VHH binders against Regulator of G protein signaling rgs-3 (rgs-3). Designs and how they scored, part 16

Target 1, 363 residues: Regulator of G protein signaling rgs-3 (rgs-3), of Caenorhabditis elegans (q18312)
Amino acid sequence: MWRSYKAETPELADETQEVDLNLHDSSESDHEGRQSRSASITSSTSAPASNDVTLQVPITNSSATSPTPSTGSMYFIAGMFDGKEKVNREQPPMPTTDGVEYPRAASWAAGNCANVLNDDKGKQLFRVFLFQSLAEENLAFLEAMEKLKKMKISDEKVAYAKEILETYQGSINLSSSSMKSLRNAVASETLDMEEFAPAIKEVRRLLENDQFPRFRRSELYLEYLEELLPRSYAEKWAQSFEGLLGNHVGRHHFRIFLRSIHAEENLRFWEAVVEFRSSRHKANAMNNLGKVILSTYLAEGTTNEVFLPFGVRQVIERRIQDNQIDITLFDEAIKHVEQVLRNDPYVRFLQSSQYIDLLSKLK
Short names: E, the ipSAE of ESMFold2; O, the ipSAE of OpenDDE; V2, 0.75 times the mean of E and O plus 0.25 times the DockQ between their complexes.

## First folded at step 4 (VHH; framework vhh_5c3l_4)

Design a3 (from s15f with R31D L99S Y112W; at its last look DockQ between E and O 0.40; V2 from the best seeds 0.00; counts 0 for: pae E 4.8 > 2)
Fold by ESMFold2, look of step 4:
Structure a3 (fold): chain B 363 residues (1-363), chain A 126 residues (1-126)
Amino acid sequence: as target 1 above (363 residues)
Amino acid sequence: QVQLQESGGGLVQPGGSLRLSCAASGFTFSDYAMSWVRQAPGKGLEVVSDISGSGGYTTYADSVKGRFTISRDNAKNTLYLQMNSLKPEDTAVYYCAKSTTHEFSSGWYTSWFDYRGPGTQVTVSS
């Protein structure tokens, strides 16, 4: 299943001719049936990330028309705004590409949202994404909490904490218990930041589990990456199928080509296996993704069905039934899918207008 | 041609420590994320830890957080795993694995492995 070499004594080992590439997140908008994408309190978050650094981008809390969502509602709707506030919005500036190389920007999609939030350019791009998605309040709330944390105990700190609650309580997606904790924390004259932690944690979880996956798939991020993509990278795809599939921009253009010949299902499966392998430190998430992949792509009669050699699907089914799920679960299936993609569509893509036009536009 | 060779395994008492090393050659080491992967007797593969090409980003399985530390020395083409507070559950063959992740094409995180070494046995027992 893997290539394994001894330094001086070559002996029997499992080995393949092909090299599996780094598997990026899906560039499709959504995959229906993915249970791990539903709203969750816990999954996909690491231990609490580092505190947000102070932001250099001005954040007004004193504008004449403060965006304060209506209050008094018994329910909160994720990402919702007062419609009148939406008509007064100004988009934040796009980050420039100055000083940004493709590997740095590609890394923003890796792992968890801390990666994008810890990069000055990445954070600014994510802010633009959140604005366009009508969800910028989530990041703004976290930034306001960092500002509050750094303030000395004073009447001004108490007033600012009350302002935060008034500004965000109608727009931030919090459970009833976390909202109660937030209100109690604001009412406390001690302003103990531990009392804000439940709200902070839930907003970070929303960014991680909902907004960050959408950012990874967004046209905004793809266009930023394509602006950075050196022509030399795209030229190397002609000698490396693995390089094409592993590149977010390359995969996007390959998908467009595959759609034009009605052959996209193998790429969708490949991307799902990448997601499966990327969850390897979270055993429950990996197990769930494995089951979803089986039912979505490998079950007879599904619209997304991928065709495999005799017996391959049955081995996967047995391993899932026997709870023998590890990172190798789909190795035989993905090897076949990669062969199918490499043997014909890849060669045709390299001759297509999709690839040739892209090369002519790159620097 | 890619070559990976692990060393540093052995028999250790519970609570003890070991440091694993992996010598790498045949590729530009600093361009690729690297991982430690283990296989306990009769069990499947578990990814223990990952490290980016530069060494600036690391991840750990929950079962080893706080006890294990991954590191790399790009000048020596060597990957390390410092294992402290070892438990019988850590008994496994430990493999050094090269990521398919190329820092210039696909980002800095690992999504899959294309090569591994022959492994080194770690046994934690009294």
Scores: ipSAE 0.194, ipTM 0.628, lowest interface PAE 4.8, mean pLDDT 76
Fold by OpenDDE, look of step 4:
Structure a3 (fold): chain B 363 residues (1-363), chain A 126 residues (1-126)
Amino acid sequence: as target 1 above (363 residues)
Amino acid sequence: QVQLQESGGGLVQPGGSLRLSCAASGFTFSDYAMSWVRQAPGKGLEVVSDISGSGGYTTYADSVKGRFTISRDNAKNTLYLQMNSLKPEDTAVYYCAKSTTHEFSSGWYTSWFDYRGPGTQVTVSS
């Protein structure tokens, strides 16, 4: 006997109150004042004098043997990026994997751009990436600046600074301020190295915030890592989901698999939360990234919508609204997504041709 | 079992210094990145500083940069935070936190903490 509870529809009343916000225009005026002060100070004087001493230095006609112009071997720095000839540049050689173990290569993606730049093989791989990305001038400029800094001879240093300006002024994207400072530095008879600091800082920032993040995600870097990946590492992914996600090559292959089953948004969300947590030292960046994650992955109807429990989403929304953003903002959400990934996609991945074929290629 | 125990907190005058220590046990200390995090009254959790397993890489929040120094002694399984030029805004409970990241096995720094100590109170007041 299923009792039909008639839900009575209460008639919510229409009250249209016209709140007339008369924003008044007030005008006021006032005046003052004056004063003058004068001060004067003065003076003086003096003059003196003359003395004419005509020292007749004898014109000894020393036959100056014309020193043969030493053909200053313009050491054309043959290997420097010529910003003018972008079209005919030879690709930098790929570094070999010889003497490189996986942990070393994996460390290039860790932390900041210095990790890749301080490693000879890493720097070379990054150079190849920058070349392919039409951004090799950024690294070349920094290297030129380091060379300039180490130069001791004033005239050579000034000449080299002029060459740097001529080479890179049209190829490096610098602010007007930094470019002006760079030009002033080169125009000066006394090369002040501090005037190069703005340009160096901007180029380093570009490498750190744009090219390096792209490099870490590049196919070039992933292929290099995969060549170095021990089979034993990949075998351990069958026992550790964290190991899989924590490995660049593993995560890449898992991504390809997730894409095939239309579940990649979960990994994208996971990566976005990792990035969010990595920005923990920058409050404004964390706040902005938190809002972007909400709008990209947690908003209803988004292309990257991640399904979360209703209560989890509401807590995140409320905390963002209340400006209660900290490193824990997505803790419940990421746990949920990780559980989802562990329970089905991960298990299926380990049985997939994607994983099996990878294992068969590894030594 | 993983254990973390903070010490060295206390009351200090503005401009003063403190050195926090965290004793770690139950895991291979050198394999993991460690962090100091803090929570001020009525505020969220703030990550103050990180250090890689080897100690070769360190990071600092903008709020503490140039004033705080994170270090570790892997032979003693101990994490340190030298805090100089302390300000009232530094008043918080400070926690030692273990990362899930193995420095040598993962090129991807995950900023997850799997363990955190009970914390030590730092109060900066006149």
Scores: ipSAE 0.149, ipTM 0.648, lowest interface PAE 3.2, mean pLDDT 83
ESMFold2 (binder alone), look of step 4: mean pLDDT 82; pTM 0.839

Design a4 (from s15f with R31D H102K S105P T110V; at its last look DockQ between E and O 0.01; V2 from the best seeds 0.00; counts 0 for: pae E 6.1 > 2, placed apart)
Fold by OpenDDE, look of step 4:
Structure a4 (fold): chain B 363 residues (1-363), chain A 126 residues (1-126)
Amino acid sequence: as target 1 above (363 residues)
Amino acid sequence: QVQLQESGGGLVQPGGSLRLSCAASGFTFSDYAMSWVRQAPGKGLEVVSDISGSGGYTTYADSVKGRFTISRDNAKNTLYLQMNSLKPEDTAVYYCAKLTTKEFPSGWYVSYFDYRGPGTQVTVSS
């Protein structure tokens, strides 16, 4: 029964459940359990007792007139959490698309945060993203640290290190340990650069594991890519489903289409499996991600339930239960989902206004 | 096992007509929506027309609207595509496809192709 799609626009409850795939890289420190030996030593004895000395310290009552403490004006330095200072920051300029080809810009989302940071236009776009995300201090701190490293040991270097601490100590999120190390480094006249390493590492980790993943999915980045996208690339999507999914802009428009037909969970599952496969060198991360994928997409009654053949699901469940998690865990599942996407949603996408309108905008 | 077999393709002049047939077996034909899809040389797959299991609901691509008519005979397990006023742009391999539906908790339905026939060639040329 083809129920007539009355376009009741359901209020899209923006349940952007950001599956915060916070892959907590629990670096299990291999504590080599050195078997220290058994030595038995026995020895013995003795008891002794006594003495009771009751020292009666006398309660002399001297009524000393407490001088009226002068109301020292506690200047509450209220200024630390003034979130208002962030409001008055000038937005970094957007990089132009001049002299940027699509493959260059697309490479910024590939691999790690270094790819975007090592490109002048990419770094500037990422800076704009960080500003919009109220996280620009992380990049600014790293740049300041790079400048500091290049300085020769001098009074100027010491002064700059103090300025860095003063500027960023309230704006960057560091562990107490890293902040302490940073403070110690700045307090030292010799400026041991190794004492800055914990703070640098933490900020880099924040950029890599939080900010950069968000940047890759941001409208800011996607719009910049779309402006650079040759029409010929989009035209090739009509011949290659892999080409469509492999392109950030293509995948984004396909996602919008899939959302309109309530089939986005298939693409989400596909993306999760791609991420799972990319974690092949991280056993703990792979194990955790495998379990998350099972619970999010393959569990019965979940909001993002992907329909798989019963036998495929059972094999996955059994392998996870038996701790037999490897890169092949979702191979049959992803083939099924890819077939589902290829057979109808992909075909319909190519005929959709979503795709046609995109083609009309591209040069 | 689900089987779909297209027939009725061939060479036709512009403005001519063809009638494609698809014989279906291995499933309850009336319970499933069916589609005609086509693939032109160097182009992607295009959905041409859909028909509901009962035949009471039909859809058409804008490119074929008013020229093509999808129909079915559930007693014969056969899907049809009447193609009139054929154009060179209609030259393609035409496939019969079985749709399946996924029901979501929200009451929405998504259809997808779970099976497609080997196809039949339609060539429109002077």
Scores: ipSAE 0.019, ipTM 0.481, lowest interface PAE 4.5, mean pLDDT 82
Fold by ESMFold2, look of step 4:
Structure a4 (fold): chain B 363 residues (1-363), chain A 126 residues (1-126)
Amino acid sequence: as target 1 above (363 residues)
Amino acid sequence: QVQLQESGGGLVQPGGSLRLSCAASGFTFSDYAMSWVRQAPGKGLEVVSDISGSGGYTTYADSVKGRFTISRDNAKNTLYLQMNSLKPEDTAVYYCAKLTTKEFPSGWYVSYFDYRGPGTQVTVSS
């Protein structure tokens, strides 16, 4: 007799929505400490409300600058108040929401960073994020390389290649070998684009593997999405737990509610398992993440500890000890965690000011 | 009732080729991403390849890139896996699996398999 396996998984909302696959960093990993300035932005609820306004430090102090931020203030622009170092640094303009629907903006977080970079509004938003993270040079370098590729071989192309090296060699993070290849390519004046490929590849890897995941969970992106969120989407969360968790904005508000009752650990575990499953084609990354999930969320006595039924943790531990890690490793655990979230915190969230206030301001 | 039926497995020499098929019914096939998943003896499940509902986006495990090609024929409700340059480590039961998402990666928001077939055995040995 023929048979099919059916996994009991939550059915997602009818509207296409992207789930943030790199969710364990939304609370900033304690093991990394102060590794990202975007963590300050994600923890501040008041600063993102000024998305349309750009603040900057004046180039000189000769003008009256009484409302100029103090040296201890963090705005989107870093600079020297006393003028000892000139900072020619101006935040890129925020993209408007004009003509943007929620599904379009939600799609920017899907898959890889090409989705956001190939959308004019998305690319601009990502550029603002990179600026705030002091990493805008990585995108600017790639844009400069694209411009260089399109130039005809000439004295102008050689001069531009030298300018790129001078501009970016101190600000982009390349391995010694890739930096050497870049310098040699510029010095030789052959300008064969294959000689630039190692540097281009490394910078693309930085965007894809570090900065894009941080963008997807950033307050900047979440606030842009929320401006676009139809009230009808959020109303459906009252009828669908899966719709709430599958919606990037919904999950963000649910996270805030869970934090307020000191109960975020189950959601963090859920997000980590989603990320684990998203690494399905990179066996080393999946194995490493499985071990990190065990030590972070399933170790007894930690603030991150997730409660599991008898035997479930032990099976996971045994499989990891025996190096038998596959995509199903956390299936039983995540089903339990979803039940825990659904049975109490979800119901309380729907009655909370967090959800009700959000509904009142949408549309 | 969702039904998935794999076929095309068998015994093949190293370096040989096989084409797996999966007949799908009970759902609007073109609306859902599909995967091939394999399980080698004594090993866990490995996701070999994914394909979006339209067929416009495909992904592959590093272990099979350049050797395997996933495709689908939405008019025939059939998923395919062309396997070339087969190696002994490709020996496994191969499963056709339906995802819960309508599109991948642009519609990726839950990466669960909700249905899979009974599988087809592929054995690569001399």
Scores: ipSAE 0.093, ipTM 0.612, lowest interface PAE 6.1, mean pLDDT 76
ESMFold2 (binder alone), look of step 4: mean pLDDT 84; pTM 0.853

Design a5 (from s15f with R31D Y57S L99T T110L Y112W; at its last look DockQ between E and O 0.42; V2 from the best seeds 0.00; counts 0 for: pae E 3.5 > 2)
Fold by OpenDDE, look of step 4:
Structure a5 (fold): chain B 363 residues (1-363), chain A 126 residues (1-126)
Amino acid sequence: as target 1 above (363 residues)
Amino acid sequence: QVQLQESGGGLVQPGGSLRLSCAASGFTFSDYAMSWVRQAPGKGLEVVSDISGSGGSTTYADSVKGRFTISRDNAKNTLYLQMNSLKPEDTAVYYCAKTTTHEFSSGWYLSWFDYRGPGTQVTVSS
């Protein structure tokens, strides 16, 4: 006997109150006017003068007999731009996967460049990447600088500093200022280590802001991770979307799949928001990234346009316009995108040959 | 149910110090990174500091670097924020926040805080 509880709709009363707020009038006026001041000042002048010196350089007519220009065949020695022999820089050896578990290798991509550089296997893999990217001199320079710092002041230290300059001055991309400082440091023979600091800082910045981000996304790193990936990890992706996206190898394969169905922009946006949130301790960086995300993914007609509910986009645009950028700026947008990815692409991915073939390869 | 409760806020003079505490319950405290966040009147949410589940890694906003220290006691399920050399600009409601992701995840997922405490008021004024 299912008693039909009739929820009585309370009659919200009509009260019409007419509040007549008459607020008044007033007028006032006032005036004042002042004043003036002028100041003038002036002056002056002067002119001077003339001097005419007519130096009559004499026309001496000497009839020097025009020696017949021997047509010396200017052999334009086309200077063989000896294309700097790409010194057959031997590729650094690949690190083995021996004694490396997946979590260790995955940690190299976490945080900053120090995580990969502080690990012997990670550093070696990064070295291979840098070699392939023609940027190995950046790491080698830093290592040489570390060696130099550990040396005691001696003729040997001075010689080594000169060797560093000779080796790297043409290969490292330094500002003119940093290069000048480096040259001065080596030339002074006093080896003030502070004069090397600008160059070290710039090279570290290059590794951190350019090379390391590329390494994290490189096929070299992903292949190394995939070799280490336990099958059980991949199997768990069928139960956890977060697990899939949180895993570098999983996310890579999901990206390939998303590309095949023309939905990769959603993952790109997701990654951009992750980067945005990672910059949360740097207000200026976060502000800039927020604006870049808007223009790249949320502007109409962009190549990476992500479809969001109209209200969600408007709130983001307004907040950016009002300079109300904080860590929450994309919260609704990312929820929407994650939901889109979960509802269709994720389900299809788990049934795809991309995922099935990966599972078959893993141990 | 996840519970976070901040304490230790108050009124302090410029140059003064405060120590905030956050009592956590309803989850394995050591498995999650924790954050202090703050919101000043009319401003957005600012992440002040983060600490890993183990406490081995810490990060700070540029605005508080060298003045604030985040720490945790996992045995007590308590997060701390030592605030030194306080400035008027530090006036805000301070919140303890739990991150969404397990620290021991073999990867990086888009994570933020899924829970915040009610907050504690910090006022720095002469």
Scores: ipSAE 0.566, ipTM 0.860, lowest interface PAE 0.9, mean pLDDT 84
Fold by ESMFold2, look of step 4:
Structure a5 (fold): chain B 363 residues (1-363), chain A 126 residues (1-126)
Amino acid sequence: as target 1 above (363 residues)
Amino acid sequence: QVQLQESGGGLVQPGGSLRLSCAASGFTFSDYAMSWVRQAPGKGLEVVSDISGSGGSTTYADSVKGRFTISRDNAKNTLYLQMNSLKPEDTAVYYCAKTTTHEFSSGWYLSWFDYRGPGTQVTVSS
């Protein structure tokens, strides 16, 4: 699959006209495909993690207040930290696009959630997403833990730790063992932040493995990106299939077009292979993703089945059975899928109202 | 037309150092992310390190982090891998690989390796 070009070997287009099939045996493969993308949760842990996971953002509701405010002011703070009242709370403000260029905002989806959390505009956008998903308490808990970490050991620190437990024990999604560990850590006179680690780690894992992947594909994030997308970027898609697929906004509109002609499965497979390759530094995660991709997209009879030439799928199956999984596992398959998408749907997309209407909106 | 040529491999003792080079031609070098990939005897390919087209972003496999440093000189169309504190498990053929990752792609992720050199052998043994 790898090309060695020392002046002898021809170029990329090996299977330009082999198979252009999207078999018309299943009209829609949307519902079951949702879980196959979520099976990549563990793959996102293969990305490097930054040390500063949570960034303090000036939020009028959550600030260091001393001395104790009146009951009226505490209702607003209690509503923020108490999941029982979060439904009545107003949405956090959307970040503006002022001073944000498309590449900066696009980078928030790269790697792990540290990238979005370390950008002030990105963190605020992620907070809005979490609010809309009724999951803002997870980020708020981590922010409270960072505030607790900064406090010197004192009666105030002990009181704040107990407040955190009361505020979040009913709203954050912790296992019973992690909840017990959190209760024990709060009861400890030492208040060593290491004793909070099991709970902190579990909440970070939820953000990283569940909420961040959902954020990356959310309409909220895509609409923010589209607002920033220069028309000139989208115009270049007419000359570059790779440019279309490599752009979040471009892929989104191409997906909508593919759905309208009942042909989304090849794009879903393409995205899954990209995620497989992003786990390249974590061998166990990559092995697991390879198996999930096989069962989701390449097994006969699944609703997400991608059609491949006979020998291509069989080689993948044999390599997985023999535990010979590496970054090249899907190379022949992905070249075929790109050819299928390039030869017909891509050309039709460029002529479609989906692409033309997008261009008219951009500037 | 893409050509990649690795050099700098050889035999070293454990704890030693080597610097690999990769001369690139036939494409606009600075437009593409590049990788070092290795294959140990009887094993599959492992991506040891990646570097963005500008050189501003790098990633490393956990097995080499802190010991290996990827770099590039876009004026010389050359990719480098500085390998320090070498271990016997670093014994492999090392390949320089070009990716298809483009400048305006959202996020940086490895798309495809579509070109590589013939590789250079690194052997770490006492």
Scores: ipSAE 0.322, ipTM 0.732, lowest interface PAE 3.5, mean pLDDT 76
ESMFold2 (binder alone), look of step 4: mean pLDDT 81; pTM 0.828

